# Ledger of designs, part 45: miniprotein binders against b1l550

Target 1, 279 residues: b1l550
Amino acid sequence: MRLPEELLERARDIHSEAPSHRIKLDRVGSFGLKVPVEFKGFLLLAEADVWVSLPEGRRGVDLSRQVEAIYELSNPPKDPFSLCREAAISLLEKLNYADSSGVSIRFDAPLQDGESLKYYGVEISSIASDEIINKIRVEILGMTACPCTAELIRAYKSSEIAATHTQRSLGILEVSTKAEHPDPDKLASIIERAMSSPLRTYTKRPDEGGLVIRSLSNARLAEDVVREMIHLFLEEFGHLPEDTHILAAVRSMESVHMHDIYAERSFSLDEIRKEISSH

## First folded at step 20 (miniprotein)

Design za8
Fold by ESMFold2, look of step 21:
Structure za8 (fold): chain B 279 residues (1-279), chain A 94 residues (1-94)
Amino acid sequence: as target 1 above (279 residues)
Amino acid sequence: GEIRIVVEIEKDGRRIRFMYVIVDPEKLEKYLEEIERIIKLFGATRIRIVVEASSEEEARRLADKFRELAERLGYDEIEVTREGNRFTVEAERE
């Protein structure tokens, strides 16, 4: 049932009133929206959050306008990165009392894997004020093989036994920049190449053997994976603004332990270049 | 070559600056279309677009595209200035 429009003439506009406590709020928004997006020809249902700042003199946010800002732009479904950046701007236009806005979009990104598919996690955000800051986080699983155990087993049985403990490891790259969001497939590729081996949805026996041999031949500590991710990132994305901030991390689900191993490094492009050039 | 585009849009005293650093020429058209959509979405009355490219010819062609965009969108007072491989397109409308 729709109520008559003339009631708006009689009802107070609660949102535009002053609050009883004149305190600015940093994020007021609608969280957990489901938004259709198109990524590399796939139609996906992404999860989105939208928000704006609320000045001290305004009691509430026009929440319907927030939701309108992103859904209006998602029909027809489009690239989630463009949607994110455009929606952040649209929020400031539609809710002109805010001094900042934010949009985040989360989805699983499909990847070709032989005759099948695999996926990796993507979360992007755009925060708009006087400038726009774009952030992307990519998470993908790979395989790591312990070099310490591999060496011990090699020494024990010489060349007869090639073995070590292997485990799934979650690689993470998070990039915050004033430029457009980096390509998520390139970030995922950097993470996979830093691991001992990629994971496959399925393999036949000869390919399974090859995958295991590859991982043993490319054994790496979690620390080595993080360092390699940084090296590969600089090769691919060294063109980004110097104040671009990166987090590179690995969480290794160690098969011989009840707990995980974690390694990470945060840096700006300016910072890491100075560090590397000093050696 | 690398292309840098810095866009500044303004409406009712609100001023927003954003940028693109394009190394893949296949993505250029997508970002040009995105910039046009953002200008329309915001309803900008003033725009300032700075383009830099590895050559003057490429930067000039991009600046011309933005001048044409401003004309299509009904902007008046369009000014294009050059400093080396850097072009600035400024436009205003009602």
Scores: ipSAE 0.811, ipTM 0.935, lowest interface PAE 0.9, mean pLDDT 91
Fold by OpenDDE base, look of step 21:
Structure za8 (fold): chain B 279 residues (1-279), chain A 94 residues (1-94)
Amino acid sequence: as target 1 above (279 residues)
Amino acid sequence: GEIRIVVEIEKDGRRIRFMYVIVDPEKLEKYLEEIERIIKLFGATRIRIVVEASSEEEARRLADKFRELAERLGYDEIEVTREGNRFTVEAERE
């Protein structure tokens, strides 16, 4: 049922009214939208959040315009990076009373694993004001083997490859930059390479054995993984602006404990370069 | 070589700046198209694009592309300036 349009002439524009309290809001928008995106040849349904700032003199945001902005750009489906950046700009244009806008898009990214697929989690964001800041968060599971237990076992019973406990570990890279979003596949690769071994969706018997052996031969503490992630990140993305901010983290779901081990480092590129150069 | 593109767009006193740092040449065309779309989406009356490349020749080629873009989009006053391997394209329309 559609109400008669004539009613619009008699109805107050509630959104444009002065609020009872003149207070600016930082973010007002629609959260939990579903938008199609094209990613590496896959058509995916992603979750999206869109928002703008609201000035002190305006009661409400035109929420319908926000929704229109992102869906107009989502048809036909396009890559989520371009969508995010373009939508942020479109929001500012369509809602000219806003001094800032933001878009966040979340989905599971497919990753080729031999003849099968695995995945990693990704959240892509763009915030626009006087400048555009792009943010990407990648989360992917890998496997770690404990070097401490391995050393104990080696001391107890001499073996070329010492047995140790293994566990799944979640690696996280979050990057905020004034440049375009870093390549999420590269970020995922960095995380996997920093761990003892990657996970596999499908393994044949010989492959499974090899995977475990690799893990045992490349035992790493959670701390080692984070440091390796940072090292690999600098090699791959050292070209990003110096004020680019990074969070590198690992959550290890330790198999011998009921709790997880967590390690992280937050840094800017200029900060970490200075730190490394001082040694 | 690394290409750095800084774009500033302006409309009705609002200015927005955004940047690309391109190390993969295959992505260059994609980003050029995106920049065009953004300029159109925003309805910019003034644009300033700074391009820096590893060589003057490459920077010049990119600057020329942006000049052509400005012309195609109907900007009336277009100025291109050079400082080493950095080119600045400024364009304005009513």
Scores: ipSAE 0.819, ipTM 0.935, lowest interface PAE 0.5, mean pLDDT 93

Design zc14
Fold by ESMFold2, look of step 20:
Structure zc14 (fold): chain B 279 residues (1-279), chain A 89 residues (1-89)
Amino acid sequence: as target 1 above (279 residues)
Amino acid sequence: SEFTVEAEINGVRIRIEVTINGREIRITVTIEKDGRRIRFMYVITDPEKLAKYLEEIERIIKLFGVDPEEVKRLIEEVRRLIEEILERL
């Protein structure tokens, strides 16, 4: 049922009234929207959140206008990073009472894996005020091999047994910057290269054997995976603004333990450069 | 190398500042309308991405309800200047 349009002229505009309690709100929005995006030739269904700040003197936000802003920009489907940045600015322009706006977009990104695909998690956001802050979080699984157990077994048999426990490990890179969002494939590549070996969707036995041998020859502690991620990140993205903030982390689902191991480091580019330059 | 292009289109003030260091292109865009200012930037290290981001900047400026042909001319001027500088490098 559609209600008569003429009711708009006689109904109170509740949203534009002053509230009973004049308290500003930081985020008022619509969460869990389904939006189509185009990523590397794939049409994907992404999930988005949109919001604006609400000043103390305004009772509500026009939620339909903020939802409309992102849907208008998502048809036809386009690059999710452009969509995210453009929608954040559009929200701030359309809802002129807000001090800030935000958009987040989540999707699983396809990555070529031989003749098949694998997927990794991507969440991006753009927060607009007098400046734009762009954030991207990438999560991808890899394989880690324990160097401590490998060394113990080597010492026990010298060279007869090449063995250690291996496990899936979740690598995480999160970047907040004033520049455009970093390429998610490059972030995923950094994480995978820091691991002992990447995981594959599918392998034949000779290739599987090679993968395992590679992981044993590249055994790494979770702490060293995080350090390597930081090193590789600086090589690829050291050009970003100095106040760019990064979190690098690994959660290792240890095959010989009932619990996980976790390592992380957060830093700004300015901070880490000073740290490295002191050595 | 550095340059700045400024325009006012339908009461919206636009400033595009470009810095080129070797093959790195930094573009900072400032848009001011009705006393409110917003600033955003790009740090382009892949020259193949230049056209994509300039098109994004054009779309963003057009969100402010300005003459699209004037915006197109502004962006094309920026592209031309960047390409001239890159050719000398």
Scores: ipSAE 0.770, ipTM 0.926, lowest interface PAE 1.0, mean pLDDT 89
Fold by OpenDDE base, look of step 20:
Structure zc14 (fold): chain B 279 residues (1-279), chain A 89 residues (1-89)
Amino acid sequence: as target 1 above (279 residues)
Amino acid sequence: SEFTVEAEINGVRIRIEVTINGREIRITVTIEKDGRRIRFMYVITDPEKLAKYLEEIERIIKLFGVDPEEVKRLIEEVRRLIEEILERL
C-alpha cells in the first residue's frame, strides 16, 4: 500500500524540524548496503556504508537521498574506487545542509593464483568536506617462519635448511591520502613480499615443498615483516603527498602460542622519511 | 611544467590545476558552488590512467548540474594541454 502523496502536503517535515537538543552529529547514514561493483573483470556485490554530517538545527537526514546517490552511480557497475569518490561528492551536493560526507565500500578482491583464486580483503573510503580524503585498507594472509627457533635448531643440528615453526600471518596496509586510492593489488603484493612466503590456494607437492623451503630460507619476525612492508611501500608509493598517512601492521597467528603476535607502525610519509634520513 | 584551466558554468566555478614532473601528472580540481568548495587530487604515474581519471573528473563536475557539453569541452582542453606537454618531454 502506497499512501497518497497528498499527505506530504499535510504532514510536517520531521527531518527539517529543529531537534529537542541542538547538537551536531558527525555521521548519520545507511550502513550495510549492497552495491554491485566491477573489479578486475569480476562483478562483485560489495558492502557499502554512506553517511553525512547533520547540523545542530536539523532533526534528521534525508536517508532516501543518500541511498539514491550511491545506487544512481552504481548502474552500470563501475570500479569501486571511482564509485566511492563520486558518491562521497554526490552526497554533499544532494544534501546541502551537510558539511561533510563519507562512503565506505568493502569486498574480497580476487587474486589470481595459478589456475585458482586467492583473495585479499579491501575496505575503501572517501570522506568529503572542503577537501576529499581517500582511505584504503588491504588485508592479506601470508606465512611467516620464526628466525629465532631456526637459529636455535641450526646451533643444535648443523643443517643447510634449519627447521622452524611456521604460521599464518595477516598483513595490513592502511593508507589515507588526498590523492586517489592506491592500487590495491600493489598493496597486497607489498604485504606478500614482506612475509616469509605467500599462501597458495592450490599447490602440487613440488610447489608446496618449494613454498615451505622459501619460507624457511626467508624467516622473519613480525617486526621484520612490518619494517619490510614500510620499506617496500616507500619504494612503490613515495610519490604520494607528504601528508599521506600509513598504518603498516601484522598479526601473526603463532603456532607455538595460544595468542597472536601483533606489530604496527603508524606514520606520515614526511615523518618516516625524516626518520630514515637521520640514520 | 604547470598550467591552470578555469571555467564558470551555470554559476559553478571550476579550477583544474595540472603539474607535470617527468612522468608524474598531478591534477587538482576545485569546484565552487553556492559558497561551498570541494577540492580533490589525482597523482598519476601511469599515463594510461590519465583518460580514466579525466573521465571521472568529467562525471564529478556533471554532478553539480552544469551543462554537459561545456564540461566536455573543458576536459578536452585539459587533455590537449597535458598531451602537448608530454610530447615535449
Scores: ipSAE 0.832, ipTM 0.941, lowest interface PAE 0.6, mean pLDDT 93

Design zc2
Fold by OpenDDE base, look of step 20:
Structure zc2 (fold): chain B 279 residues (1-279), chain A 89 residues (1-89)
Amino acid sequence: as target 1 above (279 residues)
Amino acid sequence: SEFTVEAEINGVRIRIEVTVNGREIRITVTIEKDGRRIRFMYVITDPEKLAKYLEEIERIIKLFGVDPEEVKRLIEEVRRMIEEILERL
């Protein structure tokens, strides 16, 4: 049942009324929307959040216009990065009472692994005000081998390849920049290269053996992984604005402990360059 | 090399600032409408992506309700100027 449109002329516009308490809100919007996106030839159903700020003199946000804004841009399905940026700007234009807007899009990104697929997690965000800030978070699993145990075993038994405990580790790169979102495949590659070895969805026995040997031959602490991620990031993305902010982190699901090992560094490009140059 | 293109279309002021340093193209877009300003930036290191981002800029400007043909002409001018710089490098 649709109510007669004539009722809109008689009804108060609740959203435009003054609130009982004149307080600005930072974010008001719709969370958990599903939007189609095109990524690397895949049509994916992504999760999306959309929001705007609400001034102190307005009771509510026109939520329907927010939803309309992102879906208008999602048909036909397009690149999620373009969608994110365009939608954030569209929200500010359509909701002229807002001084800021934001969009977040989340999905699992496919990554080719021989004849199979692996994946990494992606969260893309754009925050619009007088300026637009783009944020991307990439998470991918890899494998780490412990160098400390390897050294103990090497000292105990003279072997060329020392046995050690291995575990899955989650690598994280989060980048906030005034430039466009960095390439997520490149970020995922940096994380994988910073670990002892990548994970594989499908392995033949010889390939599996080779993967383990590679891991043992490239044993790294969680701390080593984070430092390597930062190093590789600077080589690949050193062209980004100096005020670009990065979080590099790893969570190692340690196989010899009941708890995880975590390491991180947060920095700006300007800050980290000064630090490295001082050595 | 650097250049700036400015246009006013249907009361919307658009500024596109371009800096080319080797193969790096930095594009900063500023849109002003009804006393509001929005600024966004691209840093393009792969020239093959230039077309993609120029098309995106065109779409973004159209969100402000400006004449599509005028926007197309503006973006084509920017494209031409970038290509001329790249050919000289």
Scores: ipSAE 0.830, ipTM 0.941, lowest interface PAE 0.6, mean pLDDT 93
Fold by ESMFold2, look of step 22:
Structure zc2 (fold): chain B 279 residues (1-279), chain A 89 residues (1-89)
Amino acid sequence: as target 1 above (279 residues)
Amino acid sequence: SEFTVEAEINGVRIRIEVTVNGREIRITVTIEKDGRRIRFMYVITDPEKLAKYLEEIERIIKLFGVDPEEVKRLIEEVRRMIEEILERL
């Protein structure tokens, strides 16, 4: 049942009142919204969070306006990156008492894998105030092969045996920039190329054997996977603003250990260029 | 090559700064309404994406409740100027 609209004249506007304790809040919003998005011709189900800052003198946020803002922009479904950037600005414009706004959108991105598809994780955000900061995080699984064990086995009787332990490893690239969000497929490609081998949705035995042999021929320490990710990132995205911030990381689910191995590096483009030029 | 286009539409001030250097197109947009300034940018390395990002900029400016036809003309002017620069390269 829809209630009569004339009640708006009689009811107190609780949200616009002053609070008992005048304390600014950094993020007030609606989290876990389901939104359809269009990505590379696919209609995907994404999850979104929207929020704004709340000044000390205002008791509550107009939460229906937040949902309305992103709903209006998501119908019909469109590119999640455009949706994210546009919604962040729309929130700030619609909720004029806020000094900042934010939108996060999460989805599994399809990626061509031979005749099949595979998926990788994408989370984007846009934070708007006097400037807009766009952030993207990409996570994709690959295969790594341990070079230390491979060398030990090679040295065993000068053996022809090509063997080492292999495992799934999760690669992570996170980019925060004033420019538009980087292409997630390019980020995923950088991560996969840094690994010993990509993972496949499906292989037949000859292809499976080839994949393992490739990984053995391209054995890498987790530390060197991160270094390679950084090198490849700079080749592809070195044009971004110098204050762009990157986190590159890998978490290796080591098949011969009871625990994971982790390596990461955070840097700005300006910082890493100075570091590299010193060598 | 570099240029700036400014407009005021329904009390909203819009500034679009463009730098074209080889394959790189940098666009910085500043929108001011009621004392609030919002600035955002694009660094376009694939010229095939130019139209897509200009259309996004047009949609963003329209969020401020301004005459959509004037916004469209502003964006078309920016596109024409960029394309002229790219053709001379």
Scores: ipSAE 0.756, ipTM 0.921, lowest interface PAE 1.1, mean pLDDT 90

